# VH-VL binders against Probable pyruvoyl-dependent arginine decarboxylase (pdaD): the designs that were tried, part 18

Target 1, 139 residues: Probable pyruvoyl-dependent arginine decarboxylase (pdaD), of Prosthecochloris aestuarii (b4s6j7)
Amino acid sequence: SIFPPQCERISVEEGLKSLSPGEITFAVMARNSTNEHGRLIASSIGVALPADESVYGYLSEHHPYGQTEEQSGEYAEDLAATMLATTLGIEFDPNKDWDEREGIYKMSGKIINSFNITQSAEGQNGLWTTVIACAVLLP
Below, E stands for the ipSAE of ESMFold2; O stands for the ipSAE of ESMFold2 at other seeds; V2 stands for 0.75 times the mean of E and O plus 0.25 times the DockQ between their complexes.

## First folded at step 6 (VH-VL)

Design r2 (from r08 with heavy chain N59K A61N, light chain N31K N92D; framework fv_rolinsatamab; at its last look DockQ between E and O 0.06; V2 from the best seeds 0.00; counts 0 for: pae O 13.7 > 2, placed apart)
Fold by ESMFold2, look of step 6:
Structure r2 (fold): chain C 139 residues (1-139), chain A 122 residues (1-122), chain B 107 residues (1-107)
Amino acid sequence: as target 1 above (139 residues)
Amino acid sequence: EVQLVQSGAEVKKPGSSVKVSCKASGGTFSSYTMHWVRQAPGQGLEWIGRIIPILGIAKYNQKFKDRATLTVDKSTSTAYMELSSLRSEDTAVYYCARGGEWLRSYYGMDVWGQGTLVTVSS
Amino acid sequence: DIQMTQSPSSVSASVGDRVTITCKASQGISKYLAWYQQKPGKSPKLLIYAASTLQSGVPSRFSDSGSGTDFTLTISSLQPEDFATYFCQQLDSYPYTFGGGTKVEIK
């Protein structure tokens, strides 16, 4: 997914102060579920913000089984940043790990920030466990 | 089981072109990098280039950049390598090989096609 | 281009021997190295990637070591089915170059 230019990250607390009753806004949700005992699940949203205020940013979703919160979040962040890098024409090698590609993206001067929002859990037999991560775009 | 099946052997005249196909089955196509490698008779391996189907972009060994074209048809899970202006030294077995997933896979080429012999007669 | 210098070019060894093949890069390639085995008349087969990870189904007698520029592939106890040519490949920078190969012959 893309999102409009000139967005910046704010905290949940700060964002809630900005909400007005009845206001319609765009939200992206990542969801994952399991009823399998011991199954690791995660839901992640990755975000990448361009340095150029006139350019759209990217959001990604990732819903893995068997990944830790850190693994899932890093993958989602990588996906968002790499999609933005592709749109911006930044050259990179997808076979390199995230740490090295992240360095290339930052050295380009075209990507200002990337981060992720992740929730994880481990399933219990006979019970549905659901994890959700959300990003809400505020005007 | 993931498999790559290549088109049959070809005999070509100098100056012509060849287009080798590589059809993937039994696995994911679009998210994996597809490499092309050749091996002249009795020689080692030479990397020609790779294409990332989901992005539609290719990178080439500079030796081949002016003569090689890598494309994909995602609807048929087929990759293509075209080599133009053929010379006798282009006689080789041409392989397609699946590389790492486009993100977070630093695997080598874990699935190889059977190879396509291209013979350029003088 | 990164040159991959592989040595020796060939080796004759007996079943049970320890065989070591080296691969040197002309510049640092971090961990981005793979090893392949190619038997006569067959496509190459991936053995090891990321300079440490054994591909699924590859016998444990195969291992490697190294980082940066100097890498080795070791076959701890050579078996008759290990007769083949072995190639290294760097995956750090385009073009993804291969070593010249090492032919392992069983005496």
Scores: ipSAE 0.028, ipTM 0.655, lowest interface PAE 7.8, mean pLDDT 84
Fold by ESMFold2 at other seeds, look of step 6:
Structure r2 (fold): chain C 139 residues (1-139), chain A 122 residues (1-122), chain B 107 residues (1-107)
Amino acid sequence: as target 1 above (139 residues)
Amino acid sequence: EVQLVQSGAEVKKPGSSVKVSCKASGGTFSSYTMHWVRQAPGQGLEWIGRIIPILGIAKYNQKFKDRATLTVDKSTSTAYMELSSLRSEDTAVYYCARGGEWLRSYYGMDVWGQGTLVTVSS
Amino acid sequence: DIQMTQSPSSVSASVGDRVTITCKASQGISKYLAWYQQKPGKSPKLLIYAASTLQSGVPSRFSDSGSGTDFTLTISSLQPEDFATYFCQQLDSYPYTFGGGTKVEIK
């Protein structure tokens, strides 16, 4: 997914102060659930912010089974940043680890930030466990 | 086209340090991965680590991480490998070698320095 | 660490012989393998990378096959200048480990 130009990250606290009941806003949500005992689940949103104010940013969604919080979040962040890097024509080796590619993206000057929002859990037998990650775009 | 010229042979005592230089000429330096590999007399090759000069990112074989330090000076197109707390088992020829550009490190090491013999003896 | 098991450790051969050298990885490395040739007192020389791509200037009698864990370097017709030690190296994950080497000697 893409999102409008000129967005910046703000805290949940600051965002809530900016909203009134009844306002319509755009939200992106990743959801995952299980009732299987010991099943590892996660929901992640990856975000990549371009430096150019005329360019759209990228969001990714990832809801895996069997990944840790760290694995899931990094994958989502990698996906969003790589989609943006590809759109911007940044040269990189797709077969290298994220830490090396992240350095290339940042030094390009075209991607100012990337991050992830991740919630994870382990399932309990006979009980539904659900994890949700959400990003909200404010006007 | 590109050439890698290393500093001369060194004789060191156990417990000391050595710093080997590797100067690149005749090509682009900053965007290519620089590897360091050693070879004990009559033995095989052992990867020490690599550095990407434009990023300043180094990765080490964990065997050497506490003792090896890889650095670069981009203004002189020179890479350095420093090995501390030397032991007799560190006696080897130390090579610098150029890898792929733009993190294409799987392309292998296509240009090698002439090697620097480091002898560790009491 | 990915262990690279290279065999044989030594081979005696005559000019004109077909020589094969194997390299096994302890886990999958996709195509990310390189082969090097080293003569006594000299630096290694890259022959093949990405498990099939000949480095520029390398004779066509050198070839590689394999993917995943099992790789083979083949010299189709051994020449006098091919007597050397050969190493494989995996370039899939750190540390970038080498095989133990295969010395190709005059029989």
Scores: ipSAE 0.000, ipTM 0.526, lowest interface PAE 13.7, mean pLDDT 83
ESMFold2 (binder alone), look of step 6: mean pLDDT 90; pTM 0.938

Design r3 (from r08 with heavy chain E101Q, light chain A50K N92D; framework fv_rolinsatamab; at its last look DockQ between E and O 0.03; V2 from the best seeds 0.00; counts 0 for: pae E 18.3 > 2, placed apart)
Fold by ESMFold2 at other seeds, look of step 7:
Structure r3 (fold): chain C 139 residues (1-139), chain A 122 residues (1-122), chain B 107 residues (1-107)
Amino acid sequence: as target 1 above (139 residues)
Amino acid sequence: EVQLVQSGAEVKKPGSSVKVSCKASGGTFSSYTMHWVRQAPGQGLEWIGRIIPILGIANYAQKFKDRATLTVDKSTSTAYMELSSLRSEDTAVYYCARGGQWLRSYYGMDVWGQGTLVTVSS
Amino acid sequence: DIQMTQSPSSVSASVGDRVTITCKASQGISNYLAWYQQKPGKSPKLLIYKASTLQSGVPSRFSDSGSGTDFTLTISSLQPEDFATYFCQQLDSYPYTFGGGTKVEIK
């Protein structure tokens, strides 16, 4: 997914104060569930913000089994940043690890920030466990 | 589990083109790498190229850069390989194969299509 | 391009034997190496990726060792169903080249 130019990250607390009942906006949701004991699940949204305010940013979603919160969040963040890097014509080697590619993206001067929103859990036998991560775009 | 089903065998004349399809079902398509590999009769495996559908990036072996085109239709979960200016030495079984997710593109190819025999004869 | 030199080109062995197949890269490829098994008339099957990780459902008698440029696939106790041709593949740099293959003949 993309999002409009000039978007900035705000805190959850600050964003909730800005929401009004009846408004329509775009949201991206990642959802994951399990009823297996010990099953590791996560839901992540990755975000990449361009330095140029006239350029669209990228959102990604990821809902893996068997990944930690950190692994899941890093994957989603990497995906969003790499999609933005591709759009911006930044050269990189997709076979290299995220740490190296993140450095290339940042040194380009074209990607100002990336982050992720992740919720994780471990399933318990006989109980449905659900994790959700959302990003809501405010006008 | 993901399955890859390829189009049927083709018989082509030298100088023509062939387009082989590879339809994915039963799992995630767009975030995984899709490779194309061929095997001439009695020979080993030869990597043609790969495409990452979610990024829209294709990479090719130098031998094929001028003649091969990899594309994808994400709405139908179908990958395509087109090879032009066919010669008799292009006679081979052509495989599509799913590699790792694009972040883990150095993982091996864990799902293979059944192969498509392309015969180039005069 | 990275050349993958695989040896031997064929090996004859008995059921229960230990079989080793080597694969050498013309330059360092870290651990970005996969092994495949191909039976006649069938598509290749992934055995090992990342030079050490056994694909799910692959028997534990298959293993590998090595890093950098020199890699070895080992079948600890050859079974009748292991008759096949084996290929290595580097996944470090494009093009993702394969080794020439090793045909394992059970006698």
Scores: ipSAE 0.005, ipTM 0.609, lowest interface PAE 11.3, mean pLDDT 85
Fold by ESMFold2, look of step 6:
Structure r3 (fold): chain C 139 residues (1-139), chain A 122 residues (1-122), chain B 107 residues (1-107)
Amino acid sequence: as target 1 above (139 residues)
Amino acid sequence: EVQLVQSGAEVKKPGSSVKVSCKASGGTFSSYTMHWVRQAPGQGLEWIGRIIPILGIANYAQKFKDRATLTVDKSTSTAYMELSSLRSEDTAVYYCARGGQWLRSYYGMDVWGQGTLVTVSS
Amino acid sequence: DIQMTQSPSSVSASVGDRVTITCKASQGISNYLAWYQQKPGKSPKLLIYKASTLQSGVPSRFSDSGSGTDFTLTISSLQPEDFATYFCQQLDSYPYTFGGGTKVEIK
């Protein structure tokens, strides 16, 4: 999903303080479940957030089987960044655009920050195990 | 548990082309980079190029840039390497190999196909 | 292109020996270095990536040291299944070049 310019990440506590009871906001949820013993599951929201506040960002969701928390989160961030580049119509080479040393994407001269919200678990004994990751956009 | 299964050996005449397939099973195809590497008999490994399946973007070693084409068919989880204008020195085993997730180029290649022998002879 | 120079070309060793293999890059590659093992007639097998991370299922007798341009693969106590050819590969910049290989042979 695309979201408007000038968004920034805030803590849940800070966000709750800024909301009035009954206020409506946009939320994205990634959910995954299993009842299989030993099944590795994860649920991730990835965010690509341009450093240029005038440019919109992108948010992805990912709910894999067989990925670790780290793998799932990284995939979600990569997906968000790729989708952002596509929707902006800018030239993007995934090999060149990730800067591991700085931990950012650099695409067509633009700096893209990223983060993820990930929850993971392993299923046990036929019991239902569910993981959820959520992001809420405040007005 | 992910496997890469390549097409069978081929014998080609000089000047012709070969297209080697690499089918992925038992895992995610589109989220990982796919590399192509060759090994002439008794020789070391030579990197040909890589492709990002979800984006269809490929990069090549300069030596192969004018003769090699890497493609994917996401619906069948299959990568292809086509090499044209074959010469006798192109006789080699050609491997496909899975790299890191498609923006994580710093990982090694953790899954390899069984290799496809291409023999170029007159 | 980044040249990867691997030494020695071969080493003759006995079970239980400590074996070291050196890989030198023609320019800095940070820690973007992988090591592979290849047995005759088989595909290469990843041992180590990012210069220090052991691939899952690889015995702890394999290790790497180094960064930048100079890297060393160490097999701390050679086992019968370790007789093979070893390759390094840089993953810093295209083309992702390999070293020439080091054949570890039984003495």
Scores: ipSAE 0.014, ipTM 0.625, lowest interface PAE 7.2, mean pLDDT 84
ESMFold2 (binder alone), look of step 6: mean pLDDT 91; pTM 0.943
ESMFold2 at other seeds, look of step 6: ipSAE 0.000; ipTM 0.571
ESMFold2, look of step 7: ipSAE 0.000; ipTM 0.499
ESMFold2 (binder alone), look of step 7: mean pLDDT 91; pTM 0.947

## First folded at step 7 (VH-VL; framework fv_rolinsatamab)

Design s1 (from r1 with heavy chain T33W Y107S; at its last look DockQ between E and O 0.73; V2 from the best seeds 0.00; counts 0 for: pae O 14.3 > 2)
Fold by ESMFold2, look of step 7:
Structure s1 (fold): chain C 139 residues (1-139), chain A 122 residues (1-122), chain B 107 residues (1-107)
Amino acid sequence: as target 1 above (139 residues)
Amino acid sequence: EVQLVQSGAEVKKPGSSVKVSCKASGGTFSSYWMHWVRQAPGQGLEWIGRIIPILGIANYAQKFKDRATLTVDKSTSTAYMELSSLRSEDTAVYYCARGGYWLRSYSGMDVWGQGTLVTVSS
Amino acid sequence: DIQMTQSPSSVSASVGDRVTITCKASQGISKYLAWYQQKPGKSPKLLIYAASTLQSGVPSRFSDSGSGTDFTLTISSLQPEDFATYFCQQLNSYPYTFGGGTKVEIK
């Protein structure tokens, strides 16, 4: 997914103050669930912000099994940042680790920030466990 | 499971072009690199290039950069390789092969098409 | 371009033999090496990737060792179905070059 230029990250608390009933806005949601005992699940939203305020940013979603919160978040962040880097024509080697590619993206001067929003859990005793991560765009 | 089915054998004259298709079925098409590799009779494997369907970005071996064009049609899950200005040395079996996920592409080529024989006859 | 040099070009061996095939890169390629098996008239089959990870369904008699520039594929006990040509490929940077191949023949 893309999002409009000139967006910035704000806290959930600040965002909620800006919402009113009946308002229509865009949201991206990652959802994952399991009923298997011991199954590790996560849901992640990755975000990449371009340096050029006239350019769209990117969001990604990722809902893996068997990844830690950190692994899932890094993957989603990597996906968003790499999609933005590809759109911007930044040269990179997809075989390199995220740490190296993140450095290349930042040294390009075209991507100023990336981050993720992740929730994880482990399934229990045949009960359905669900994790959700969400990003909401405010006008 | 993922399968790659290529177009049939072709006989071409020098100076002409050929376009080989590679249709993917089962599994995910758009987020995996599609590679093209050829093998001349009695010879080893030669990497031509790759394309990532979700972004439409292709990379080529320098030897082929001016003559090869890789494209995809996401609506039909089909990759194409076009090779122009054919010479007798281009006689080979041409393979498409699925590489790794586009963010972690070092997994090797785990699914191969059956190959397409292209014969360039003077 | 990174050149991949395979040795030997052919090996004559009997069922049960240990077979080793070497692959040398002209530049460091970290762990980004794959091995393939190809039988006549067939497309290649991936055996090992990332210089240690056995592809699903590949027998455990196949293994590799090495890093950087020098890599070895080992077949610990050769079986009748293993008579084929083997290729290495570097996946460090494009062009993703192959070695020249090693034909494993029945003695």
Scores: ipSAE 0.000, ipTM 0.551, lowest interface PAE 14.1, mean pLDDT 84
Fold by ESMFold2 at other seeds, look of step 7:
Structure s1 (fold): chain C 139 residues (1-139), chain A 122 residues (1-122), chain B 107 residues (1-107)
Amino acid sequence: as target 1 above (139 residues)
Amino acid sequence: EVQLVQSGAEVKKPGSSVKVSCKASGGTFSSYWMHWVRQAPGQGLEWIGRIIPILGIANYAQKFKDRATLTVDKSTSTAYMELSSLRSEDTAVYYCARGGYWLRSYSGMDVWGQGTLVTVSS
Amino acid sequence: DIQMTQSPSSVSASVGDRVTITCKASQGISKYLAWYQQKPGKSPKLLIYAASTLQSGVPSRFSDSGSGTDFTLTISSLQPEDFATYFCQQLNSYPYTFGGGTKVEIK
């Protein structure tokens, strides 16, 4: 998915102040579920924002098994940032670790921020466990 | 189960070009590296390059960077390798092979096409 | 470019023998090495990657050791189906170069 131009991240608190009852908006959602005892699950949305507010950013979705919250979030963030870097013509080596590539993207001056929204859980005693991560776009 | 099926054998004259196709089925195409490797008769394996469909980025061995072009058609899950200015020493079997996930490219090439013989002769 | 030097170029061995094949990188490649098996007229088959991860369906008699620049593929007890040519490949950085190959022959 693309992130519309001239958008920025806001906190849930700030977003709630902007909402009116009955308002309709778009959301991007990642979902994962398990009923397996001990199964590690996560749902992540990665976001990358360009320095030029007239350019689209990128959103990514990831819902792995067997990854930690940090691994899942980093993966999603990496995907979004790498898609944006490609669109912006930033040179990078895909074989380098995320930390190195993130540095290159940010040193370019063309990507100002990347972050992730991640929810994780571990399955328990055969009960269904579900995790959801959402990004809501407000006008 | 992922499979790679390549186009048929070709006979070419020196100075011409060839375009080999590689159609993927039974798995995810866009987020995995697709590698191209060749093997001259009686010789070892030679890496030509790779492409990642989701990013549209290709990397080439220096030997091939001015003659080889890797492309993909995501809608048909097909990768292509074009080699121009063919010489007799380009006679080889050309393979496509699926590499690792685009963020973890060190996984090796776990699925190979059947190979496409390209013969360059006058 | 990272050059991969593979030795020996050929090995004559009997069923049941332990066979070792070495691969040396011209620069450090950490653990990013793969081993392939190729039989005549067939595509290569991945055996091991990341210098220890056995590909699914590959017999446990195949193993490797090493890191950095020096790597060894071991076949602990050679079987009739193991007579083939073996290649190493570095996966540290492109160009992802191969070793020259080692042909394992009967007798």
Scores: ipSAE 0.000, ipTM 0.540, lowest interface PAE 14.3, mean pLDDT 83
ESMFold2 (binder alone), look of step 7: mean pLDDT 90; pTM 0.937

Design s2 (from r1 with heavy chain T33Y M34I A58T A61N; at its last look DockQ between E and O 0.28; V2 from the best seeds 0.00; counts 0 for: pae O 12.8 > 2, SAP .507 > .496)
Fold by ESMFold2, look of step 7:
Structure s2 (fold): chain C 139 residues (1-139), chain A 122 residues (1-122), chain B 107 residues (1-107)
Amino acid sequence: as target 1 above (139 residues)
Amino acid sequence: EVQLVQSGAEVKKPGSSVKVSCKASGGTFSSYYIHWVRQAPGQGLEWIGRIIPILGITNYNQKFKDRATLTVDKSTSTAYMELSSLRSEDTAVYYCARGGYWLRSYYGMDVWGQGTLVTVSS
Amino acid sequence: DIQMTQSPSSVSASVGDRVTITCKASQGISKYLAWYQQKPGKSPKLLIYAASTLQSGVPSRFSDSGSGTDFTLTISSLQPEDFATYFCQQLNSYPYTFGGGTKVEIK
């Protein structure tokens, strides 16, 4: 999904004050479930934002098995960043080779603003365990 | 956990082509890179190329660039490697493997297919 | 292309031995090196990537060291399941080339 330009991140507590019952709003959700004993599950929302605040960012969803909370969150951030880089690359130099950009990035540090929201759990036999991560866009 | 399941062994004549499939089981492709590697009998490993399944962007070892084609079908979570103008020297086990993504392209190949033996003989 | 030169080509060792395998790149590859283990008839298995990071589920007796061009894989106390062929791979620049392999055999 697309992160609209000039949107501000706020806490869930602040957001709830701005909503009334019956309103329709846009949300991005990651969900994962298991009923298998010892099954590690996670749900992550990754966010990548460009330095140019007037340009769209990206939100990603990731719901892996067998990843730690940290691994799941990092992957979700990188998925969002990959999508953002594709958009930025197309706009700035359509003839630029993707592999050349990738090589330059390998030699530099992190060049985009990113974060994640992740919930994880381990399944128990005979019980359904569900994890959800969600981002809600307010008007 | 995701597994990569490859198509079965093939016997080919020189000058023909082969297309090996690699299907993700227990999940779909993500932003992970899919690599193709071959190993001739009793020999080491040789990198053929990789594809970024989300974007369809490829990079080939120059040795294979005129003969190899990497593709994906996202609807079936299946990657393909086609090698044309086969010669006896192309006899090898062909592996697909996932590893890395844009910000972490150096994360080695952590999931490998079982391999597909391609034999080229007249 | 970056050539990866791996040595020795084979090692004869006993259970409990310390085994070292070297891998040399023809030009600098920073820390972008991976090590794989392969047993006969099986697919390679990732052991270490980024020249220090142990893959999940790999025993701590496996370690590596180095940066730039010279790298070593160390098995601190060889176990029966460690008899295999080991490969290095550079992941710095395309094509992602492999070393020639080192076969670790029972003495």
Scores: ipSAE 0.012, ipTM 0.607, lowest interface PAE 7.8, mean pLDDT 82
Fold by ESMFold2 at other seeds, look of step 7:
Structure s2 (fold): chain C 139 residues (1-139), chain A 122 residues (1-122), chain B 107 residues (1-107)
Amino acid sequence: as target 1 above (139 residues)
Amino acid sequence: EVQLVQSGAEVKKPGSSVKVSCKASGGTFSSYYIHWVRQAPGQGLEWIGRIIPILGITNYNQKFKDRATLTVDKSTSTAYMELSSLRSEDTAVYYCARGGYWLRSYYGMDVWGQGTLVTVSS
Amino acid sequence: DIQMTQSPSSVSASVGDRVTITCKASQGISKYLAWYQQKPGKSPKLLIYAASTLQSGVPSRFSDSGSGTDFTLTISSLQPEDFATYFCQQLNSYPYTFGGGTKVEIK
């Protein structure tokens, strides 16, 4: 998915003040569920923002089984940032760890920020457990 | 959980080509690398190449670069390996495997297909 | 290409024995090494990746040590299900080459 040009991140609290019940907004959502006892699940949204505000950034979605919150969030952020880096022509070694590649992307001066939003859980007693991560775009 | 199911065994003549399929069952493989590896009878493992499904980017072992083609059909979660100009030394079991997270191929190949025997004989 | 030299090519051992398998890269590969187990007629199974991390569900009797060029897989107390062929693989540079394999057989 694409992060629109000229969009800025705001707090959930500020965003909720801008929404009225019944309004229609664009959202990007990652969702994961399990009814398996002991199954680790996560849902992540990764975001990468270019330094040039006229260019699109990237949003990624990741909903793995068997990953920690940190692993899932890192993967989603990595995906978004690497897609943006590819689009911007930034040279990198795909075999290196995210931490090293993130440094390369930031030193390039072309990617100004990246972050993730992640929710995780572990399934219990055969009951359905669902995790959701969501990014909502305000008009 | 996730399984990779490959197409059945094939017998081919020298000079022909083969296309082996690898379908993901019980999940998606778009967030992982898909590798192709072969094993000649009684021999070790040989890496053919890999594809990143979400980007369509491929990397090949130079030994196969002009004969192998890796593709993915994301709508069916199916990867394909085509090997052309077959010769008798291409007789092997061909495996597909997914490896690690996207861009973290160093995490190894954690799910393997059952293998597809390709026999090349006159 | 990075050559992976695996030794020994075979080892005869008894249940309970400590087994050590060596894998040497022709140039530095940092931590980008994986170990696989393969039984006859079966696909390989990942044991260890990134030169120290056990794959989920792999018994703790399997361990790896090393970095750079010299790596060792150790099975601390061999079990009946461990008789198989073991391969190392470097994941540092294309092509992602494998070692020649080590067959662990019943003595």
Scores: ipSAE 0.005, ipTM 0.575, lowest interface PAE 12.8, mean pLDDT 83
ESMFold2 (binder alone), look of step 7: mean pLDDT 89; pTM 0.931

